# VHH binders against Sulfurtransferase TUM1 (TUM1), part 2

Target 1, 304 residues: Sulfurtransferase TUM1 (TUM1), of Saccharomyces cerevisiae (q08686)
Amino acid sequence: MPLFDLISPKAFVKLVASEKVHRIVPVDATWYLPSWKLDNKVDFLTKPRIPNSIFFDIDAISDKKSPYPHMFPTKKVFDDAMSNLGVQKDDILVVYDRVGNFSSPRCAWTLGVMGHPKVYLLNNFNQYREFKYPLDSSKVAAFSPYPKSHYESSESFQDKEIVDYEEMFQLVKSGELAKKFNAFDARSLGRFEGTEPEPRSDIPSGHIPGTQPLPYGSLLDPETKTYPEAGEAIHATLEKALKDFHCTLDPSKPTICSCGTGVSGVIIKTALELAGVPNVRLYDGSWTEWVLKSGPEWIAENRD

## First folded at step 1 (VHH)

Design f6 (framework vhh_6fv0_2)
Fold by ESMFold2-Fast, scan of step 1:
Structure f6 (fold): chain B 304 residues (1-304), chain A 120 residues (1-120)
Amino acid sequence: as target 1 above (304 residues)
Amino acid sequence: QVQLQESGGGLVQPGGSLRLSCAASGFTFSTYGMYWVRQAPEKGLEWVSTISPSGGYTYYKDSVKGRFTVSRDNAKNTLYLQMNSLKPEDAAQYYCARDWGYDELYFDSRGQGTQVTVSS
């Protein structure tokens, strides 16, 4: 049972037209890199959105005690946020972002890990827009058109989905990460190799020892930023990306995905799962937590 | 510089027809979705119609569906709005608009507009 399913723009519009029992709630989960100088809150309030959307703030719906950005939220933080947005457990949530498939996979994954029963990832909003499906162009004053609800998550898949720092450190220290796992880093090749800077200037570039670079854009259509269709298309895309970046994938081994801060790592996690790769987990703290906790002796640079 | 120039407005009786045109320059017209937007006296801007870059997909405000038809000629860099069965509530300044086609659906450029008046 996947935590969420992909849905095309056409299938989403048909779902909205045909669903008479459950409320369908589109979720704008747009998050921008700070270097892009864009404001996701202003964009939700002032720019066209899918009608009846709520805004899911990845930075706000996070572990409040962690010094690292948008770490996986506690049950209380998540439940309070869903209640404030008016979400009900029997709602069908359809997640999108204004970049296409950038931050929306992280949101869809978070909803699924917290046990929300029906979650879709729109594949993708850019195509929904290009196909001129219905939009609400009004200015709004709130992040939800729904009255406050009483949302209580009943189960969590955190233990199955998330690799924490302690587990990751032991795998690296023992050498088992390289020997027993497929470990992928969704950042650009230059950031992985240490030749390009990280978006935040206080963090060095480089990579976690035992990881392989699999930039997130390599698993999406270069023009539309959509996930390829399940079956031959996604398999061909994955095979090409692995060859282009000199990566190996052994499907008999468990897989760990990472990135800068746990957002784009879910992009490649989703593509791997769509291609049928089992046992894929996310190292939520990713590169930022790794360098701040581990120190410089645990930073690798260059390849082979 | 993006330039959009609307024309074709005028005075018409209820039930009459008008065809609006929008001449575009300063960008690759065929790669952008285009919009028709209107503003009635003392009211805000309201969306009327959308057409995809290829012209293969069109969308309309419910109140104009079946009466208005949007079209485009990419060879001439021109957008059109055919308005049939005009009603008094259709009276407004009509603008054509381009969006950025990136993450933004708001028009990043709008023309000077063309006035449509419907009176008996």
Scores: ipSAE 0.000, ipTM 0.125, lowest interface PAE 15.6, mean pLDDT 86

Design f7 (framework vhh_6fv0_2)
Fold by ESMFold2-Fast, scan of step 1:
Parts: sequence; structure tokens; C-alpha cells
Structure f7 (fold): chain B 304 residues (1-304), chain A 120 residues (1-120)
Amino acid sequence: as target 1 above (304 residues)
Amino acid sequence: QVQLQESGGGLVQPGGSLRLSCAASGFTFSSYAMYWVRQAPEKGLEWVSTIDTGGSSTYYKDSVKGRFTVSRDNAKNTLYLQMNSLKPEDAAQYYCAKSYYEPWDSFDYRGQGTQVTVSS
């Protein structure tokens, strides 16, 4: 039972034309790195969107008690946000972002972990635009065109999907992360090795001991930023990425994905799952939580 | 629309110097961190250097630290790589790159490159 399915732009347009029973709600889950000097809220309100889209703010729909950015939300925060956006449990949600496949996988994963029954990840919005499929170019004043609903999530897969800091720290401290897990970091190789800056100047670069670098773009098509199709295409892409970054993947071991703040880690998680890798979880706090909680003795640089 | 045009490559003797330039157009150059990457024959793409949006923070591959200097001129939309004390292992096709999130093999916009040959 996958938490969400990929859908192509063509298949999405066909779904919209044929679906008579359930409301289809496109979800703009665009999030930008602060260094890009872009505004996702202004872009939703003023730039072309898929008609009838809602805006899912991953920074706002987060654990309010956590000091770390966009940590997985509580049931109350999630349910309140879905209700305010007018989402109903029988809606078919189709998640996209304006970068392509950057933040939308995180949103699709969050919806699926919270038990929303039917979630698609659009693969991807850039192709949707290139193919000249329908856009709403009007300026809007609200983040949803729908009246407020009463959304109540009924199941959570949080315990199955998320590695918390305490588990991650024990795996690193014991040496078991390197020995018993495939642990991947979706950041660039330079950030992983400690030679490129992090987007935040107060965060050092480097990596969690026991992790391997698997930059998220290495698992996407280099031109279109789409996921390769299931089967031969995704397997060839994964094999090349593992070879290029000198990574090992043992499918008999459980897998943990991480990144800077838990966003791009879902990109590689999704690609690994598409390739048939079982037991893939996300370290939600990722690099930012790790460095702020663990201290400098737990920062690795370079490969050994 | 978006284009990156590298220049300044050529043949140089070991210990020599070259200055590479990258002319950028079609995007707001000052809003993006920029990269130099290289590919030697029969090798994968290697990151060489990063420069932040303002030009104050720079990072380098260990093997080029102290020899290479990256800089930018945001008024001219131009990125530079000053290469000193060149070694045979620096011979490669050099590319100027921009990416939404900095993965080497998924650089969103990469130029056609400029060839650097180091031979006596």
C-alpha cells in the first residue's frame, strides 16, 4: 500500500476529465530555499497555477513545538490546516511544486503518512506547463477556493515512516547505522563533504557519520527533473547514481534517507521505493536538527 | 532563454595559469550561487568550486585549494575561475553551472564548457 502514487501530466488531465464522483484538488506545495530570494506565497497568489489549486505551506503545517524548520506536524495542526483549506477525506489530492520535484514529494508523503486515502504526486509541474495543459493565470486573494471543511485524520503511519533524533543518535553512537542500514543523504556532495556552504550561514556543512551521499538530482531526469518510469528506467538511474557517488545499497537492510531539513530526503526516498527498495524511512530532522542537537564531535567530513 | 557561455580555456604548461570566464544571461544572476565543475576524459563530473550570491563565501575541492580562486561580478553577470599552479590532473572540460539545489549531475543549467589542457 503505497502512501501516494506518481501521476503524469497527461494522466492527470485524463483523470480530471473522467472523474465524476470525487473532487480532484491540486495542491501547490512549493517551498523555496531562503537563498533563492523567492516567495512561494506571492507566487501562489499571483503566478499561473493548476485550476482550483490550494496552497500547502510546509513551514506553517509543522510541529509548532519544534524549533527546527517544517518538522512533521501533529494531528491537530494537520487536521486544522486541512479543514481551513477546505479539504475533505474523499478528495483526490494531486501535489505539485513550481521547482518540479523539490518540495512536492514532502507534501505528498505528509498527506499519505497522515492517512489521506488518495494522494498523487504530479511528475511534474514543469512538464505540465511545457505541454500547455490548463492553467489559471488570475490573481487570487486566498490560499484555497473551497469553503472550510471538517477534516479528521483517522490513521497515522508516522511510527513506520519517521526516524526521530533519539533513534538516529543511538544508531550513530553504536556504529549500527553504517553496519546495519543503507543511510543516504540527499544534499550535494560538496555539502556532504563539508566543502560547500549550507544555505543557512549558521549551519556548518558535513554529514552524519554512517551516511552516504546520494544527491536528490541524481535520481531525477537531468533535463526535466521528473522521476524515471518504474522498471528499467528507474533501475538504470539508481544504478548509475550509486556508481557515480560510490554508494552501496543492500536491499536486505533497512534504509534511512536524510537531507538538510527533511524536504529533499523524500525525493530520494520516493525514487528508492519506485525502484522496489523496501523499508525506507525518513530522518525528519535531517542535517539541521543533527548539528544543532549533537555538537561538533558528531560531524563527519570527507569520506574515510 | 537561460544560457551560460564559458571561455578562457587553452593549453598551458605545468605550473602555468589560466583565467576562465562564464557569461550568464536569461536569469537573475545575483540571486543564485554559482559553481565550477569539471570532467576529465573517462571520469565523472567533479565539483571544483562554489561562490555564494554576494561573492563573499567561497568553497573549493581539496585538491585545488590555494591554487584556484572563484569570483563573480554581479553587475556584468560574469563568473570567473583564476587557476594558478596548474597540474596535469587539472586537465578537463570546465563548466559553469547553476542549479536549484546544487547536485553535480543534475545542474539545471550548464554551459558547453571550455577545455583546459596541461602539457609540456
Scores: ipSAE 0.005, ipTM 0.184, lowest interface PAE 10.1, mean pLDDT 86

Design f8 (framework vhh_6fv0_2)
Fold by ESMFold2-Fast, scan of step 1:
Structure f8 (fold): chain B 304 residues (1-304), chain A 120 residues (1-120)
Amino acid sequence: as target 1 above (304 residues)
Amino acid sequence: QVQLQESGGGLVQPGGSLRLSCAASGFTFSEYWMYWVRQAPEKGLEWVSTISSSGGSTYYKDSVKGRFTVSRDNAKNTLYLQMNSLKPEDAAQYYCARLSHYGTFYKDYRGQGTQVTVSS
């Protein structure tokens, strides 16, 4: 049950041309892995953006009390951030990122979970640029296109969308995760199997017992990084990925997605939902929280 | 082989109601979870509702909760979607689909769909 809809670059441009009642607010939700040594805020300020974009900082709009990176924000943190960015409840938000489909699904999902009524995920910014649609190429020291608002989220789907550590640990300990769930890990196969190191030197590679590796790139077009079109294309892509990584998917069972820190897990969650898989949740803490809270007895390596 | 045939679509005014039906054949209907998806022009497929094999569990897209009701009659191999308080945003081609029990979503079967139009 996705809390947002995909929109193509062409459909987005048509929407901007035809929508006369509600503001359309593009949202640059670019986030980079620390190992890439790129700066998402600098890129927002100095590289071409969709005109009138706001910058959604996944690291800043997070649970301030959590030691883990970009954990799902509290209502106060979220509402304050939306107010400071000038977002209004009747705005149509269109989320994108500069990688293509990496961190923008996490942002779109966060907006939807917090109850924002109309959210689109642009599929994707790379194609938007390739098609030569309008860009704002100004280089600025600060960019805030909207006056501050008074945003107040009215409902949250957090309980329905997020698996916390306590639930995940009980599912693993009981063996129920493997028996009653489809559990997928969006990281690379090498990180999952423990043969490739994690970007953080203080955490081991490996996986949560009961999970299956479904690397997020396997569910996107390898050249454009777009989600395949709904219907036969997404089904064919999903079937190939499941076969390539020796995974099973029983859509009658609930599904839990995970990754390193809760970002790329939303990529595979979105693809599964596009393919019609119901009851897909995210383990927000993902591998980083799991290894830091769980002992080595709860780290699996290789596949059996 | 597996066949799904949707019916019951049509033109209604905003606030109106329609009841969609899906006739299933070629498989043991009572053993499969079933779902409804829809597709409006220029948009991707959108999941609407799912129902368990027994009918004991139902799930809905948030925008249709309280307005749509999914049900099934296993004796008649028929799936239903009761749609009340229809909005212009509900206008789409509606498809009935079968969830696979064998670990791959590629083999999910869909019918040709039934068109729902909401206008004045």
Scores: ipSAE 0.000, ipTM 0.113, lowest interface PAE 19.5, mean pLDDT 86

Design f9 (framework vhh_6fv0_2)
Fold by ESMFold2-Fast, scan of step 1:
Structure f9 (fold): chain B 304 residues (1-304), chain A 121 residues (1-121)
Amino acid sequence: as target 1 above (304 residues)
Amino acid sequence: QVQLQESGGGLVQPGGSLRLSCAASGFTFSSYYMYWVRQAPEKGLEWVSTISGSGDSTYYKDSVKGRFTVSRDNAKNTLYLQMNSLKPEDAAQYYCATGPYWEDSTYLDYRGQGTQVTVSS
């Protein structure tokens, strides 16, 4: 049972036209790398959005006790945020981002892990705009399309979906990560190998021992940034990416995805699940938590 | 296949102007943020400017602000960089790029072959 389903722009427009019982709430979950020098909140308020969208800030809806960026939120932080945005449990949420499929998978995954019953990931907003589907082009100082609600998450799949630092460290230390898991890193090959710098100047590049590089763009259409359709298309894309990056995937083993800070790791997690790979989890802290907690002896630069 | 082709570079004296162009093909150009990045000899890639898909939002490196202007013509699938008051420090190979440019340039080579800008008398 998936935590969320993909929906095409055409299918989304049909859903909006046909759905008469449940409120459909589009969710702009745009997040930008700091190096891009863009403002996601300003863009939500001043740029065209899908009509009646709410803005989901993955940096704001995060674990407030963690020093690491946008770590998975506590129940209280999540519930308070959903209530303030006016989300109701019977809403159909349709998540998108302005890059395409960059941060929206993280948001859709978070909503699903917190037990929201019906979540779609729009595949993708760039195609929605290209097809000239309806947009709200108003520029506003503040946007609150829904009255505040009382949202209370009742079920969490956090234990099934998230690998924490302690589990990851024990798997690496014992050698079991390489032996018993498919472990993928969604960052670029150069960052993985330690030959290119991280976007953050305060952390080194390299990789977690036992991981394989599977850059997030390799599992998306290079032109449109869409996920290939389930079936033959996604299987062909996955096979090519594994070959291009000299990775192996053993379907009998569980899979762990990671990246820089837990955002792009969900991109590859989603593609693997779409391809039918079972038991895929996210190492939420990813590379940033790993290097800050583990020490230099646990930074690999060569594939082993 | 994504293709980016830069042009318009050359030799110019300090204080001079150049207009760079980037012809894009193989993707829906108007749906993508576009970037100008540059690389001087023996230095890393340096971000110069960003423009949104619609052209409504533009961003610049502090050292080029007020001197450079990025623009795009979505009907022609072409990105431009107007460079005024050029300084010796602006001498570099200039590339256009698309997507999350650091990852795409490093990983998928969504960067063209570049156009050389030389500033000397």
Scores: ipSAE 0.000, ipTM 0.214, lowest interface PAE 11.2, mean pLDDT 85

Design j1 (framework vhh_5j56_2)
Fold by ESMFold2-Fast, scan of step 1:
Structure j1 (fold): chain B 304 residues (1-304), chain A 128 residues (1-128)
Amino acid sequence: as target 1 above (304 residues)
Amino acid sequence: QVQLVESGGGLVQPGGSLRLSCVASGFTFDSSDYYAIGWFRQAPGKEREGLSSISGSEGGSTSYSDSVKGRFTISRDNAKNTVYLQMNSLKPEDTAVYYCAADSYWEYTLSPSEYDYWGQGTQVTVSS
């Protein structure tokens, strides 16, 4: 079970119309790959947004002491950010991003790991726009629809959800990752195999030994970029992706997902959880931390 | 802000050629691992259709609709932050407003609903 629920655009509009007790707060969690040279904050302020949205910056709401991008935030950083955005514990949060299902799963997961009680992932904002549901098209210099609150998160599920570098390195060094885990890498096959460059020019391509390539786009609808519905549709999509990329999934084994920096890894984590796979964790540091901390002897460049 | 500006449209005779240009601002092609630029057209009374898309740093990943495959070629010039559509062997049925669009996804597509940023369009008329 994911720490959040998916909600369709139609179900979201119906929820907004029917909910009279709890405030519904849409969350624009748009994040762009650095190579795209786009500005997510400028887009939040100048492009159409779901009315009354807050902006959740995954780069800003991160571990301030880590040299790696958007690592999971401390409780203090998270609580301060939620308070500044005006979020209350009884709010229903509905997370989306302008790419579709790219960075919003990471945000929804972060909210859930920090214990926020009711979190939805909008499946997805591109469909919401296509169906011409209500948008706020104002262009503003600053936008904050809620007064500052006093947010105090519950105890974190971080230990249950996140694999750190030390655990990952021991699993790789012992060979246990390949033998006792389903380990998936959400990056493209070319990046995994070392034939395509990473988005960051300072990072070599290749993969963590014992991982299998499961590109994140393979688990989304190719036209709409939505998650398939729970049940037969998500099972068929997962089965096809495993076959297409020659991956093995043993549901009796625990699962670890990774990617470049811990964002797209949550896309595949969510799809696996929707398909009923238990005990799925994220290696938060992913390929970037692995390469910078482990050295070149721990980089594989072909299909394992 | 991402902005796209089309140019190069006009009047041509059947069998002629045109090159359309799309200049992008608000992002650059010199760091170009994850973006897609597409060309679309809309004839009067018809829906927008995808023609071609290009992604990747060198533009090696391209897609074409069957109606233009072999006649149109998409390319990029990263130094000029520009994407081109070279249109050869033009037919009267190619008459339409041509649009350039950008998708923040790194995978290319010909579906108009996938594209987040659109230019204003440039008119192409093919007649004798």
Scores: ipSAE 0.000, ipTM 0.148, lowest interface PAE 18.0, mean pLDDT 85

Design j2 (framework vhh_5j56_2)
Fold by ESMFold2-Fast, scan of step 1:
Structure j2 (fold): chain B 304 residues (1-304), chain A 128 residues (1-128)
Amino acid sequence: as target 1 above (304 residues)
Amino acid sequence: QVQLVESGGGLVQPGGSLRLSCVASGFTFSDSSYYAIGWFRQAPGKEREGLSSISSSGDYSTSYSDSVKGRFTISRDNAKNTVYLQMNSLKPEDTAVYYCAAGPYDEWYGTLSEYDYWGQGTQVTVSS
């Protein structure tokens, strides 16, 4: 039940060849951790892209009133951005990123939460390149493949999909997060335990009380960075990751995913939903909002 | 009946330029929205190689092989149902028969036998 479906590179290229009614729009949603010192906009303009791609800037398509990075956008910000990119409601959107499955799940999820009818997550762009499927290798100063449209989102699943700070704080303060929820943190174990620094030097490491560490890479194939969708592989991968990180998952309880800033939390949210886990929500503000709003008494460093 | 017809080949000196044209009849590029129209070449005694493609969906959907990237440019005119290949900085190793082909988008890097429609070819000779 994700708000979008996975699509393999081969199935995507077959879809492009066979779909004659709806326009297929690939979406480059690449976002890099600041510590990687890479520029996603420059890479979109100068590196090979899937032909006819639009660039979905996660940092730009965000809540303009929030001091926290790439918080979920308002309807107006989202609709204006989709209109400027030339997206139409009947387009089939196929989301990818240059890391593999890092920021593209966040974009696919955002499109689905805003009610876009047909959204796929490419599993994944690195495999697409390795299979030598068509690329646009042009280097350009600006790229806008579609004329401006008039996009109006009419449906929103925001209340169903997003946990805000107020709800999260109440759950932690009451102890209900640990007792009534499966709460997972997609950051590395070292950041969770407080033994490794955060990418931002001004943010302390540690974790939200009641959360369990489930590093996002543990739910992807370690070599290809794909979601394992062959047969029962998704279920086996989830079971192994839970065991390896000493996590518990009670499928009768609702689930909340988090990370540093709300991007990699969608990686684990997607894997859980593909494995059939219901009622999975994202704490959008994640660790950065938590630390900046809650104060040091609400930072845990040891495994519970 | 679907037909592709190439034109614009000829003899040129190294460093010169040529523009090839591919005219489609029996279908329109707008009606064949997910066919890629591509340029291929075949030198005597060698296998046919893909050079460049342009999708019928969207004006920016182009690809190029490493051997021609930066020297060749593909473009289209949908009103004339024509695809062009602008060839600059030609080299003796560019000497070949150049073919226009229409095939499914996912077969651009597939086998040549899976392309649906081929033109007759136009000879390009780069010699001093």
Scores: ipSAE 0.000, ipTM 0.096, lowest interface PAE 21.2, mean pLDDT 84

Design j3 (framework vhh_5j56_2)
Fold by ESMFold2-Fast, scan of step 1:
Structure j3 (fold): chain B 304 residues (1-304), chain A 128 residues (1-128)
Amino acid sequence: as target 1 above (304 residues)
Amino acid sequence: QVQLVESGGGLVQPGGSLRLSCVASGFTLDDSDSYAIGWFRQAPGKEREGLSSISWSGSGSTSYSDSVKGRFTISRDNAKNTVYLQMNSLKPEDTAVYYCAAKLGYYRSWTPSSYDYWGQGTQVTVSS
């Protein structure tokens, strides 16, 4: 895992008990779909959290000049946010979310792309709670218990990890996306096929031409929403999901993941990487940017 | 503000029936099975125990603890944002405060700490 590693709840508790050199900072990266009518900020401040957690706001830690939601942040926005939360470069960051594995993969990926040295994704917070591991049930007044730091990101893997709109449009226009890439869409099958509406009423449903539907839940355990173990378990899960959704995956081709706005696309990206699929990138703008920039002739319905 | 409000508790004789209602407000669920709503109970001096759960979104998949399976039935009315617990063949040992709780994912969980949103509870007393 080049950018971050998965960690089980048991292994995390053991790490907290044994680590004496580096500060371990749990990161609540909860983000909710607007249709869920939930408040992630209120939930961080008032609901039980892993002790000593900070809150990472995916909407706030984003490209401030983009009209699209939670686009990958600039170095300045990211560094300022990490400094304000009190994060230090030698901290071990352990990312989780209250849904399980929904928005936390996006946060872990963002931290890794920006070059944070040690990042874990907790697999997952719902299992952590089920196993009755320690929680801080107090109400808090701030998004961090730590004093402000001076965080300076030194590396960036953006060029290796992110597909921008211009690259995506050329791949679709040329027909190369379908011919030379594995391209997956993490949204539900109904949204992909155009039979279910998007969460935003101003956005049509359908899909980017050349993409295949691989709903994000299909690569997670259906009960626990955890990633299957590396090896046989994740390979069996991936094979079943590909079959169930009539998708093909050619490991010799590069892979691009997408979704609605670049959040759930990281869920499937992570599972593909865990299964050993090389050269997996995220189309950050995803469906929302695509439909707002490309026009209706570039919206596919049904399967390609 | 997510709120859960229970109603329908009261005094009932052994062998009787009650239907509890849980009205959920402050959240709207899509068809992703992202939420579970469960019923719990707590008798004086005992630990809180899980009884039944239902997925709120999607199909409405249900599960039951062994202590109530066959006697209690959970159901939902999504249009009314309400979850019901139909309790039949009530016994004195069913006397407890009954709680409605909601969580994201993992509908099979019987662990109270796994649930983020809780109602205030409704008293059920089974006695002659």
Scores: ipSAE 0.005, ipTM 0.431, lowest interface PAE 10.2, mean pLDDT 87

Design j4 (framework vhh_5j56_2)
Fold by ESMFold2-Fast, scan of step 1:
Structure j4 (fold): chain B 304 residues (1-304), chain A 129 residues (1-129)
Amino acid sequence: as target 1 above (304 residues)
Amino acid sequence: QVQLVESGGGLVQPGGSLRLSCVASGFTFSSEDYYAIGWFRQAPGKEREGLSSISGSTGYSTSYSDSVKGRFTISRDNAKNTVYLQMNSLKPEDTAVYYCATDWYGEDSYLRPDEYDYWGQGTQVTVSS
C-alpha cells in the first residue's frame, strides 16, 4: 500500500465529527501546469476551501538546488515548511486538490516518504463539493490557521520510493528496464508517442525507451475522477487500462512510474498500489530531467 | 491571469443558428487530458446551467446536456486559443446569457458551474420572432 490511505468525502466528514484526540489538518496541494498561467496560492486564498486548510505548494517545498521543477525536497526544506505551516507530528493530514486527483497524490506521497505518521488522500475534492460538505468561502489576503510549530522529520523512505536519473539511465542503457521492470508513463498517449507537444516550451515529446503508456486518467473513474474502490473495481479498471493501451504488467517484476515532472506519475503509482502491485517506485525527475540530461538518442517515439 | 472573452451573441429568429466564440488570454489550451472548457448559460430568474464541455486540446471527449444534445456542437481551435459553440435550431427557451469557463477535468468533464475556475463576462443570445 502507499505511505498514505485513501479517504472518501463521507468518511472524512465522519472522521472530523468523531476525532477528539488528534487535530485533523486538511491540506490544499493544488498545482497547475505553468502553461495555464494560473495561481494556486491566489485560488487557495480566494476560492472555497475545506475549513482550516493549509496550503502545500509543491514548487516551493522542493529541492532548492535542483534545476528541475518540484523535485523531492531536502529534510531541511520540508521541516522548515511544515514548521511554518504549523503542522505537528501527531496531526492527521488530509490532502486534496482542486483538480481532483492530480497534484494531491504527489503531496500525500511526499508527506508519507518523509515519515509523517497519519496521511490521507481525499478521494476526491470534487466529490466533496458535489455532496455539499462544509466549505470556507471567505476571500482573504492571507490565511494561516495554525501557529508555527517545531516539526522535525525523523524517518525517510526516499531510498525505497525514488528512482534517480543515474539508476534510470543504467536500466535503459543495459536494456534491463524493458526486460526486468514494469515501467509506466502517466502522460497522455500523444505526448508519449511524440505526436502531441509537451506543455513546456522547447521540451520535445516522446518517451523513455522501455516505458509503456498508462495515462493517469485511465486509472480513475471516468465520470468522478476518483480512484476505484480496492478489490474488484480497481482490478477491473487496471485490466481495462492495460488492454486499452497495449501494456503488460508482470507481477513478479518491480514497477517504476514516471510522467512529465513527477506529479501525475504518483497518480498511477497510487492506483497500482491500491490494486496490490508491490515494489512501485517513482522516477522523480521523469521526462523533463530525462530529456535535458540524456539527449536525443535516448528519446523513443511511436510512429503509429 | 486567465481571461475569457465570449462573442457571437445576438438576436435570432426561432429555428435560426448562431456560433459563439470563446477566446482565452493569459492561458493556453493544453493537450493534457485532464483539462476541460465548458459552455454555460443563465436565463432570467434561473441558475446557471452547463450545456457542453470539451476536454484538453484533443477534442475527442465532449459532453452535452439533454436540453441541447443534437442541436449544439462544441469544438476547439488550439492554434487560435478559441472554443466554439455552434447553436442550431434555436428556440425561444434558449434565450440566455452564454458563458465559457475552464475546468481541470479532462475527458467527460462535469457540466456543473461550481466545478469551473475562470469565467468570461458572457454574451447575450435572444431568440424571438
Scores: ipSAE 0.000, ipTM 0.168, lowest interface PAE 17.5, mean pLDDT 84

